# Designs tried in a protein design chat: VH-VL binders against Isomaltosyltransferase (ctsY). Part 19

Target 1, 124 residues: Isomaltosyltransferase (ctsY), of Sporosarcina globispora (Bacillus globisporus) (q8rqv0r968to1091)
Amino acid sequence: VEYEAEFGVQSGVSTNTNHAGYTGTGFVDGFETLGDNVAFDVSVKAAGTYTMKVRYSSGAGNGSRAIYVNNTKVTDLALPQTTSWDTWGTATFSVSLSTGLNTVKVSYDGTSSLGINFDNIAIV
Short names: E, the ipSAE of ESMFold2; O, the ipSAE of OpenDDE; V2, 0.75 times the mean of E and O plus 0.25 times the DockQ between their complexes.

## First folded at step 14 (VH-VL; framework fv_sipavibart)

Design v4 (from v1 with light chain K55R; at its last look DockQ between E and O 0.67; V2 from the best seeds 0.00; counts 0 for: pae E 5.8 > 2)
Fold by ESMFold2, look of step 14:
Structure v4 (fold): chain C 124 residues (1-124), chain A 122 residues (1-122), chain B 109 residues (1-109)
Amino acid sequence: as target 1 above (124 residues)
Amino acid sequence: EVQLVESGGGLVQPGRSLRLSCAASGFKFRYYAIHWVRLAPGKGLEWVSGISWDSGSIGYADSVKGRFTISRDNAKNSLYLQMNSLRAEDTALYYCAKDLWYRKYSYGMDVWGQGTTVTVSS
Amino acid sequence: QSVVTQPPSASGSLGQSVTISCTGTSSDVGGYNYVSWYQQHPGKAPKLMIFYVSRRPSGVPDRFSGSKSGNTASLTVSGLQAEDEADYYCSSYAGSNLVFGGGTKLTVL
């Protein structure tokens, strides 16, 4: 299941269309201030380990973002440099989710680095 | 080849105006913030102004605020600096420089032009 | 406007290390990770050596490194080569404007 970043709950960030190759109707950028994030309501039928994929662009260098599940930080996800702001990569990691509704956030916090363009997440 | 070319420099009297241009080629100009930076004789580099990809974020050094106006025309791949009420201390080599980012002129300037010389004297 | 301060000169022998400081405030160097360093040889445009405090662009040798502590950023040039002799500038974002330091003339030998 894919969740487009532009349809998440945006805090301190914004939706743009100024770079090619995004899915859906746009992507999110503007991760600049600590606490800037996109939040998603992710429902799963069973508690367990899921694969989370983050589609992103990081044209200035190797970026990173903190991933929160239900307000608990679960990782600092590395986002290796892409060749340009129009080039998209996918970062993948395992995430534990509870039965039912989970709030998943992609956040710029104190251990995060660089601006990125954030396209979507997928939970498998 | 990624390139920035400044033009419009010259000799002007104090109190007059001058307009600088910067022509970009070899990259997607509208995808990046751009700066004006100057190098004065006997002084180091001085940041003058910066502009985000969509002109939504603009900044000026305090020494030029209210006198200089930065603008861009993304359709023409061009950056401009309108310099009004020029002073002798504005005499410098003016560089156009591309930022690594597009939303703010903050990450660092990875591509520079060769500059255009502005001389303000009587 | 924000001011960041560099020593006007620094020197070191070939093969040694030199560190250049860039001191600002909590509203610039201390408040953002938007610190960059530029090398400028006479008659040439500046070259970006370090951005985001400590990141090297592609093609910059790893003997150039950056760091910060509190309100002071540092550029370290190790294994000094003759071609490292140049002017070095730091810059920092300060919320709405950017500021350069006054520059440091690095002399090798």
Scores: ipSAE 0.094, ipTM 0.722, lowest interface PAE 5.8, mean pLDDT 89
Fold by OpenDDE, look of step 14:
Structure v4 (fold): chain C 124 residues (1-124), chain A 122 residues (1-122), chain B 109 residues (1-109)
Amino acid sequence: as target 1 above (124 residues)
Amino acid sequence: EVQLVESGGGLVQPGRSLRLSCAASGFKFRYYAIHWVRLAPGKGLEWVSGISWDSGSIGYADSVKGRFTISRDNAKNSLYLQMNSLRAEDTALYYCAKDLWYRKYSYGMDVWGQGTTVTVSS
Amino acid sequence: QSVVTQPPSASGSLGQSVTISCTGTSSDVGGYNYVSWYQQHPGKAPKLMIFYVSRRPSGVPDRFSGSKSGNTASLTVSGLQAEDEADYYCSSYAGSNLVFGGGTKLTVL
């Protein structure tokens, strides 16, 4: 299941379509300051460990975002530099989810770095 | 190869105008912010002006506000600096420089041209 | 316009380390992580050496490092080499403007 960043609950960020290669109707940009975040309601039928992917662009260098699930930080996700702002990478991590509704938040916290464009997350 | 090439410098009298150009190659110009930075003789680097990819964000140093105008032509991959009411203190080597990121903030200028010299003297 | 201060000169011996400071205020260097460092040799264009306080662009050796504490950012050059002799400038965001420090002439002894 894929969740477009532009449809997430946003704080401190904006949406845009000015770079090629995004999925959906746009992407989140201006994601570069402490406190910025995008949250998603993710529902699963069974509790367990899932693989989650973050699709992003990081043209300026290697970035990083903190991932929170149900208000608990689960990882600092490395976002290696992409060739340009028109190219997109995918970062993958494992996450434990509870049965039913979960809140997944991609956040710029004190461990995060650089501005990125954020396209979507996917549960595999 | 990413490259910036400045042109348009020269000798002018105070009060006159001059237009600088910066031609970009090797990257998609339309997606990056570009700056003008100058180096006066015996002085240090001074940020002059910057413009975002969509021209929605423009900034000027206080020393040039109201006299200089930055603009860009994405179709021509070119940046311009219209300098009016020139003063002796505007004498400098003028660089154009590509920014790594320019939206909310600048991350730094990773590509610089070789500069074009502007001399303002009576 | 904000004033960011650097020492006018610094020196170090070959193979040693030298640190150049860049002091601002809570409205510029201390308020943001958008601090960059540039190296400039005579007759050459500036070269980006550090950005975002401590990040190195591709091609910059790891003997160049950056840090920040309070309102002061620092560039450290370890294992000094002859070619490191140059002018070094810090840069920071200040309000809606960019500002450069006054520059530091680094001499390698």
Scores: ipSAE 0.161, ipTM 0.764, lowest interface PAE 2.4, mean pLDDT 92
ESMFold2 (binder alone), look of step 14: mean pLDDT 93; pTM 0.949

Design v5 (from w1 with light chain S91Q; at its last look DockQ between E and O 0.71; V2 from the best seeds 0.00; counts 0 for: pae E 3.8 > 2)
Fold by ESMFold2, look of step 14:
Structure v5 (fold): chain C 124 residues (1-124), chain A 122 residues (1-122), chain B 109 residues (1-109)
Amino acid sequence: as target 1 above (124 residues)
Amino acid sequence: EVQLVESGGGLVQPGRSLRLSCAASGFTFRYYAIHWVRLAPGKGLEWVSGISWDSGSIGYADSVKGRFTISRDNAKNSLYLQMNSLRAEDTALYYCAKDLWYRKYSYGMDVWGQGTTVTVSS
Amino acid sequence: QSVVTQPPSASGSLGQSVTISCTGTSSDVGGYNYVSWYQQHPGKAPKLMIFYVSKRPSGVPDRFSGSKSGNTASLTVSGLQAEDEADYYCQSYAGSNLVFGGGTKLTVL
């Protein structure tokens, strides 16, 4: 299941279309201030371990973002440099989710680096 | 292949105006913030001005604020610096430089031109 | 008027490490991670060595490293080579404008 970043709950960030190659109707940029994030309501039928994929662009260098599940930080996700701002990568990690509703956040916090462009997440 | 080429420098008297241009090629100009930086004898590098990809964020050094205006034309891959009320201390080699980012002119300048010389003398 | 201060000179022998400081305030070096370092050889345009405090652009050797503590950023050049002899400038963001330090002439002895 895919969740487009532009349809998540945005805090301190904004939707843009100024680079090519995004899915849906746009991507999110503007991760500049601590606490800037996109949040998603992710519902699963069974508690367990899922694979989370983050589609992103990091044209200036190797970036990173903090991932929160239900307001608990679960990882600092590495976002290796992409060739340009319209070249997109996918970063993958395992995430534990509870039955029913989970809040998943992609956040710029004190351990995060660089501005990145955020396209979507997938939970599988 | 990636190039920035400055032009429009010259000798002018104090109080006069001059317009610098910077032509970009070999990269997607509208994806990046761009800067003007100058090098004067005895002073080293001085940041003059920067402009975001869409002109939504613009900055000027205090020494030029109110006298210089930066602008860009993304359709023509061109950056400009309008320099009014020129002073002797504006004498320098003026560089155009590409930033690594687009939203702000704040990450760092990875591609530079050769520069164009401005001399302000009575 | 933002001011960022560098030592006017630094030196070291081949293979030695040298650190160049860049001191500002909590409104610039201490307040933002937008710190960059440039190397300039005589008659050449500056070259970006470090950005975002500690990131190396592609093609910059890993013997160049950057860091920040409080209001002071540092460029460390390890394993000095003859070609490292150049002027080095730090640059910091100050809320709407950028400011270069005065430059440091690095001499390789």
Scores: ipSAE 0.358, ipTM 0.813, lowest interface PAE 3.8, mean pLDDT 91
Fold by OpenDDE, look of step 14:
Formats: C-alpha cells, structure tokens, sequence
Structure v5 (fold): chain C 124 residues (1-124), chain A 122 residues (1-122), chain B 109 residues (1-109)
C-alpha cells in the first residue's frame, strides 16, 4: 500500500510538481526545518513487523528524517544523496505496527539533516 | 565534468556598463540556483547576487542594488550579470558559483568558475 | 548587512589541529544551520569544504570538520598538512542575503 506525501497531514511543509519523476499528483517540498513533518494514517489487518519504504529526493547531500509511529520514535532514517532533484531514491526500514489504525510521521527533528523532497511511503 | 566558465570582464571607466556571462556544463542547469561572488584586491569574498532556478527568487547585496541585474537563460545554460553605473569599488574578480540548494536557504556553493576580472578606473 | 567575523589569521604546526571561528548573531550564524566553509589557495577559485555546519562534500578529507555553538561556527583542521595553508571563509545567511566572513589566512608552520 502506497501513501502519497502530498495527501498526508502536513506541518511546516508545502507541495509542488516542479521536478520530474514523482508519483501521484505531486510531492512535499520545503521539508527542511525543525518541526516540519508529514503524518499518515496507516491501517493493517494484523499486528506485526512490516517493511516500510520512503521515496525521496535529496540533491544537496545525504539527508536524514526521524520516523515516529504512534508518537514513538522508531528510527533515524538515512536518506542518501540522489543524483539530482529530478532523481528519486528509496529508503527502507522495518516497523512494528498495531492492528488497525497507526499514525506514521516523517519528521525533521533534532537528529535530522538537510532539505529534501518527499514523494511517498509504502508498506510492503 | 561539472563546470562554470565566466566571461565579459574588462577595463571600464566609472559610470559605464558591463555585462558578465557564465556558461554552465555537466549538470542540469535548470534546477540549480546560481550566484555571483566577487573578490576585490586585498579584500575577502563578497556575495553579489543570486537567482533561483525558476528566477522566482532573486537577491542582491546592498552594495549593488539598483545598479546590477542578474538573469539566466536555462535553454543556454547561462547566467548573466548586467552591471550599470559601475564604480571603482566594483573592481574585482567575479565568480559564478552553483548552489547545492536554493529554496528557502543556501547550503553553499559547490562549483565555482575561474572568474572574470572587472576593473573600473578613470 | 549583517557582519560575520573571523580572525584575520590563524596558524598551526604540521600534524596539529587548528580551529577557525566564525561569529555572527542570532539573525545569521546563530539562527540557521546553513553555515558553509570555503578554502581558497592563491590564484585559485574557492572550494567548498563544509556545508550545513558539519557536512563534507564528496572528496573533502575527514580531517576537516565543522561545528556550531550559539552564534559561533567553527572549522577544525586536524592533522594539519602543508597544503592546508590557504584563506578560509565562512558563509551564512542574513535575511534573504548571503554573507561571507572576512576570511582567515591559515599558516602552516
């Protein structure tokens, strides 16, 4: 299941379409300041460990975002530099989810770095 | 190879005009902000002007506002600096430089040209 | 425009560490993490050594490091080598304008 960043609950960020290669109807840009975040309602049928993917562009260098699930930080996700702002990478991590509705938040916190463009997350 | 090449420098009298050019190659010019930075004799680096990839954001140092105009041609992968009403204190080596990020903030300039010299003297 | 201050000169012996400061205000160096450092040898264009306070571009040795505390950013060069002798400039943001420090001449003894 894929969740487009432009449809997430946004704080401190904006959306754009001015780079090639995004999925959906756009992507989140301006994701570069402490407190910025995008949250998603993610529902699963069974509790367990899932693989989550974050699709992003980081043309300036190696970035990082904090991932929160149900208000608990689960990881600092490394976002290696992409070739350009028209090139998109995918960062993968494991996440524990509860049965039913979960809140997944991609956040710029005190451990995060660099501005990025954020396209989507996917649970596989 | 990523490269910037400046041209158009020369000797001019005060009050005259000069137009600098910067030709870019080896990267997707259309998505990067580019700056002009100058180095006057015996002085340090001074930011002159910058322009975003879509020309939506343009900035000038106070010392050149109203006299200099920055512009870009993405089709030609080129940056320009129109310098009017030149003064002796505008004498410097002028660099164009590519920025790593230019949306809300600059992350720094990772590619520089060799510079072109502008001398303003009566 | 905002004034960002560097010491005009610094020196260190081969193999030692030297730190160059870049002091501003809460409206520039202290207000943002967008501090970069440049190295410039005579007759050469500046080279980006550090960006975003502490990030190294590809190809820059890890003996170059950056940090920030309060309104002061710092460039540290460890294991000082002869080729490190150069001018060093910090750069930050002041409002919507970029600003460079006055530069520091680093001499290797």
Amino acid sequence: as target 1 above (124 residues)
Amino acid sequence: EVQLVESGGGLVQPGRSLRLSCAASGFTFRYYAIHWVRLAPGKGLEWVSGISWDSGSIGYADSVKGRFTISRDNAKNSLYLQMNSLRAEDTALYYCAKDLWYRKYSYGMDVWGQGTTVTVSS
Amino acid sequence: QSVVTQPPSASGSLGQSVTISCTGTSSDVGGYNYVSWYQQHPGKAPKLMIFYVSKRPSGVPDRFSGSKSGNTASLTVSGLQAEDEADYYCQSYAGSNLVFGGGTKLTVL
Scores: ipSAE 0.440, ipTM 0.854, lowest interface PAE 1.5, mean pLDDT 94
ESMFold2 (binder alone), look of step 14: mean pLDDT 92; pTM 0.943

Design v6 (from w1 with heavy chain K104P; at its last look DockQ between E and O 0.04; V2 from the best seeds 0.00; counts 0 for: pae O 12.8 > 2, placed apart)
Fold by ESMFold2, look of step 14:
Structure v6 (fold): chain C 124 residues (1-124), chain A 122 residues (1-122), chain B 109 residues (1-109)
Amino acid sequence: as target 1 above (124 residues)
Amino acid sequence: EVQLVESGGGLVQPGRSLRLSCAASGFTFRYYAIHWVRLAPGKGLEWVSGISWDSGSIGYADSVKGRFTISRDNAKNSLYLQMNSLRAEDTALYYCAKDLWYRPYSYGMDVWGQGTTVTVSS
Amino acid sequence: QSVVTQPPSASGSLGQSVTISCTGTSSDVGGYNYVSWYQQHPGKAPKLMIFYVSKRPSGVPDRFSGSKSGNTASLTVSGLQAEDEADYYCSSYAGSNLVFGGGTKLTVL
């Protein structure tokens, strides 16, 4: 299910509507400085491996963001350049989640690069 | 073809005003920050001003602050520089340049015009 | 007020490697990853060679590389060719404005 970035717990970022093609009521921008993040409470019925999709725009080049689950970094997710800031891409990876509530955080940390616009995550 | 075309340069006396224009084509102008950068002999490139996609963030070099005003018209794909109280040291080739990002912090200026020359002398 | 310093000149022979420095402070080059490098041939507009410290735009050869350590960013040109002879400028965000370095004239010997 989709989790809209503008309804996540935001740190160092903001919500905007100034680019077409986002889902929901907006997207997160200002996502460009060490420590910036958006966190989500993700609930699953069973522990296991799930597919996470991250919807983003990266008009300046190939970017990346760190993904944390329950305060443990699980990957540096590549975010290939999109054609423009109104073009949205989807980056996909496998994530292990515990039964019940998990905190999933998309973060700019020491291995991250470039500013991006961040629309949502999906867990499938 | 992605293109920026500057205009409005010329010879003016000190203390007078001039307005530069930059016309954009071949890309979606309203997505990107745009800058004015000038080149004077012996001084190299000098950033003059930059403006975010929505005009919400604007910056000026200290050398022009209070005298120059940057603006944009996204409906016309145009960038402007109003230059007041011109001085001899403002003499330069003025470029407009497209940023890779929509904020003017500069991820990099990937498209430049050929420039328009401003000469300030009596 | 923010000042970013480049050497006024640099030189190297064909096929050699040259590194151009761009030195600022913790308030600009050291404090942000908004560092870019431009090449300018006489009579031509500047060309973006490196952005975000170390990223290359499409069409820029991989013999151009960028890095930084502390308050100093570096552009390295390996395998020097005659067409690399040009002026090179760095730029950095400085918290309220952008600043360019003074430029480096690269001569290929």
Scores: ipSAE 0.017, ipTM 0.673, lowest interface PAE 7.2, mean pLDDT 87
Fold by OpenDDE, look of step 14:
Structure v6 (fold): chain C 124 residues (1-124), chain A 122 residues (1-122), chain B 109 residues (1-109)
Amino acid sequence: as target 1 above (124 residues)
Amino acid sequence: EVQLVESGGGLVQPGRSLRLSCAASGFTFRYYAIHWVRLAPGKGLEWVSGISWDSGSIGYADSVKGRFTISRDNAKNSLYLQMNSLRAEDTALYYCAKDLWYRPYSYGMDVWGQGTTVTVSS
Amino acid sequence: QSVVTQPPSASGSLGQSVTISCTGTSSDVGGYNYVSWYQQHPGKAPKLMIFYVSKRPSGVPDRFSGSKSGNTASLTVSGLQAEDEADYYCSSYAGSNLVFGGGTKLTVL
């Protein structure tokens, strides 16, 4: 199941459509400053370990975002440079989710770097 | 829709206590710091208190330290302000406001309630 | 507690640009980038216009801009419109607390 970033709960970011290759109706832009974040409500039928994917563009270099699940930091996700701002990469990691509703937050915190465009997350 | 609704304001005499409440809806309450900000008649905005998502970080303005206590109930999506030893200078419209972030740093308050009026007068 | 100073009033004609200053110290405005600006119309709740010195929340027009130099942050309103007439407050992080400026009444002539 994919969750579009432009539909997430956003703080400090904006949305845009001025780059090709995004999914949905747009992507999150201006994701470049401490405090910026996008949060999603993710529901799963059973507690367990899931694979999460973050689709992003990072034309300026290697970026990084902090991932929080239910307000607990789970990882610093490396976002390697993409060929251009019109090309998109996918970063993958494992997360533990509780039964029912979880909140996943992609954040620019003190360990994060560079502005990126954020397209979606997927839970597999 | 993201919304904050304050309640509990009223007229009280100096030295009395009052408890304000703020009910949040439309966002994940537990992920954000929440603040109280007041506007006294003829004055400007004054930050009163703030509390982090886990209540682990709390701040107070010097003017209310030792008299006011901020708290939150994430299960109820609610913020509270216990105001003791009230003074005439505490008279104001009290706003609760959502911060853009949840850590000790405040990045700005993007959602405000309409406020609840507190009047302290003999 | 820190004191952050704003001019009590500012004015500009329609279509002009006006800048409101917010002066603090190296312990607040000058020491952090956690500077925000709020617009408040009479009888309404404050509205966040700028945060982190120069970032705009969604829905805020780009004719509102923020900057900072030294201990002074500035809000610039370009293409001044009648609806911009309001009180404007800056805020800053200040040693684990928040502090607001005294506010500026902006009049559109």
Scores: ipSAE 0.000, ipTM 0.626, lowest interface PAE 12.8, mean pLDDT 91
ESMFold2 (binder alone), look of step 14: mean pLDDT 92; pTM 0.945

## First folded at step 16 (VH-VL; framework fv_sipavibart)

Design u1 (from w1 with heavy chain Y105F; at its last look DockQ between E and O 0.61; V2 from the best seeds 0.00; counts 0 for: pae E 6.2 > 2)
Fold by ESMFold2, look of step 16:
Structure u1 (fold): chain C 124 residues (1-124), chain A 122 residues (1-122), chain B 109 residues (1-109)
Amino acid sequence: as target 1 above (124 residues)
Amino acid sequence: EVQLVESGGGLVQPGRSLRLSCAASGFTFRYYAIHWVRLAPGKGLEWVSGISWDSGSIGYADSVKGRFTISRDNAKNSLYLQMNSLRAEDTALYYCAKDLWYRKFSYGMDVWGQGTTVTVSS
Amino acid sequence: QSVVTQPPSASGSLGQSVTISCTGTSSDVGGYNYVSWYQQHPGKAPKLMIFYVSKRPSGVPDRFSGSKSGNTASLTVSGLQAEDEADYYCSSYAGSNLVFGGGTKLTVL
C-alpha cells in the first residue's frame, strides 16, 4: 500500500509539482527546520515486521531522514544522492508495526541532512 | 555541457541604468535557484541577489536593495538583473551562478559563468 | 547586514595542512548548515569546494574538508600542493540573504 506524501499530515513542509516523475498529484519539499515532517496513518491487521519503501529525490548530495513509528524514532534512513532533482530513488528498510493504527513520520530532525523531495511511502 | 553566459556589462556614468542577462544551457534551468555574485577590488566576492526556481522567493544584498531587480524567464532559460541608480561602488565583475538547490538558499553554487564587467565612473 | 569574517591571508608549506576560518553569528554560520567554500584562481570563476558545511562535490579531492563548531566554519586543506595557492571564500545563509566572507589568500610556501 502506497501513501502519497502530499496527502499526509504536513508540518513545516509543502506540496510542489516543480519536478517531473512524482506519483499522485505532487511531492513534498521544504524540509528546512528541525521537526518538519509528514505523518501517515498506517493500519495493519497483525503486528509484525513490514518493509517500508521511501520514494525520494536528493539532487544535491547524500541526504537522510528520521523515521518515527508511534512517536519513537526507529532509524535514520539514508537517502543516497540521485542523479538530478528529476530522478527518483527508493530507500528501503524493515519496520515493526503494531496491530491496528500506527503513526509513521518522515522527519527532518537533528541527525537529518539536506533538503530532499519526498514522493511517497509504501508498506508491504 | 552545463553553461552560464553573462552579458550586458559596460561603462556607464553614476545614476544611469544597465540590464544584465545570463543565458543558461545544458541543464534544466527551471529546477534551480540562480544568483548574481560580484567581484570588486578590495571587497572580494559579494552576493548581490538570488531567485528561487519559480521567482516566489527573492533576496537582495542590503547594498543593492531598492535599486536592483532580479528576474528570470524560465521559458527562455534566462536570468536578468536590472540595475538602476548605479553608483561607483557597483563597479565589479558580475557572475551568474547556479545553485544546487531550487530555493534561494545557497547549498553551493556549482556552476558559474565567466562574468560581465560593469564600470561606473564619471 | 550579517558580517562573516575570514583571515585575509594564510600560508603553509608543501605537504602540510592549513585551516581557514569563517566566523559569523548565530544568525548565519551558527544558525544554519548552508555553509559553502569556494576556491578562486586569478582570472578564473570560483569553484565550489565544500557545501553544507562538510560535503564535497564530485571531483573535489578529499584533502579538502570542512567543519563547523559554534559560529565558526573551517576549511582544512591537507597535503598542500602548489596549485592550492588561490583565494578562498566562505559563504553562509543569513536569513533571506547570503553573505560571503572577505576571502583568504592562501600562499603555498
Scores: ipSAE 0.063, ipTM 0.721, lowest interface PAE 6.2, mean pLDDT 89
Fold by OpenDDE, look of step 16:
Structure u1 (fold): chain C 124 residues (1-124), chain A 122 residues (1-122), chain B 109 residues (1-109)
Amino acid sequence: as target 1 above (124 residues)
Amino acid sequence: EVQLVESGGGLVQPGRSLRLSCAASGFTFRYYAIHWVRLAPGKGLEWVSGISWDSGSIGYADSVKGRFTISRDNAKNSLYLQMNSLRAEDTALYYCAKDLWYRKFSYGMDVWGQGTTVTVSS
Amino acid sequence: QSVVTQPPSASGSLGQSVTISCTGTSSDVGGYNYVSWYQQHPGKAPKLMIFYVSKRPSGVPDRFSGSKSGNTASLTVSGLQAEDEADYYCSSYAGSNLVFGGGTKLTVL
């Protein structure tokens, strides 16, 4: 199941369509300042370990974002540089989710780096 | 090859005007902020002005504010600097430079031209 | 406009390490991670060596490193080589504008 970043609960960021290759109706841009974040309500039928994918663009260099699940930081996700701002990469990691509703937050915190464009997340 | 090429420099008297141009090749600077930076004789680098890709954000150093105007033509892949009311202290080598990332902030200038010389003297 | 201060000169012997400081305020160097370093040889355009305090652009040797503590950013050149002799400038975001330090002339002994 994919969750478009432009439909997440946004703080400190904006939405745009001025780069090619995004999914959905747009992407989150201006994601480059401490405190910026996008949160999603993710519901699963069973507790367990899932695979999460983050689709992004990072044309300036290798970026990083912190991932929070239910207000607990689970990882600092590396976002390797993409060829350009019109090309998109996918970062993948394992995440534990509880039965029912979870809050997944992609955040720029004190360990994060560089501005990125953020397209979507997927839970597999 | 990715490069920027400045032109339009020359010798002018104080109070006169000059227009600098910067042409990009090997890449499109459509989505990048571009800056003018100058190096005066015996001095260090000085940021002069910068413009975002959509021209929604423009900045000027206090030393040139009200006298210089930055603009861009994305169709021509070119940047310009209109310099009015020139002063002796404006004498410098003027570089144009591409920023790595410029949305809310600047990350640094990774592509530079070789510069064009402006001399203001009576 | 903000003032960012560098030592006017620095020196080191071949193979040694040298550090150049860039001191600002909480409104520029200390307030943001948007600190860059540039190398400039005589008659050449500046070259970006470090951005975002500690990141290296492609092609820059890992003997160049950057850090920041408080209101002071630092460029460290390890394994100093003859070609490292140049002027070095720091730059920082400052009140929606950019500012350069005064520059440091690095001499290799």
Scores: ipSAE 0.427, ipTM 0.850, lowest interface PAE 1.4, mean pLDDT 93
ESMFold2 (binder alone), look of step 16: mean pLDDT 93; pTM 0.941

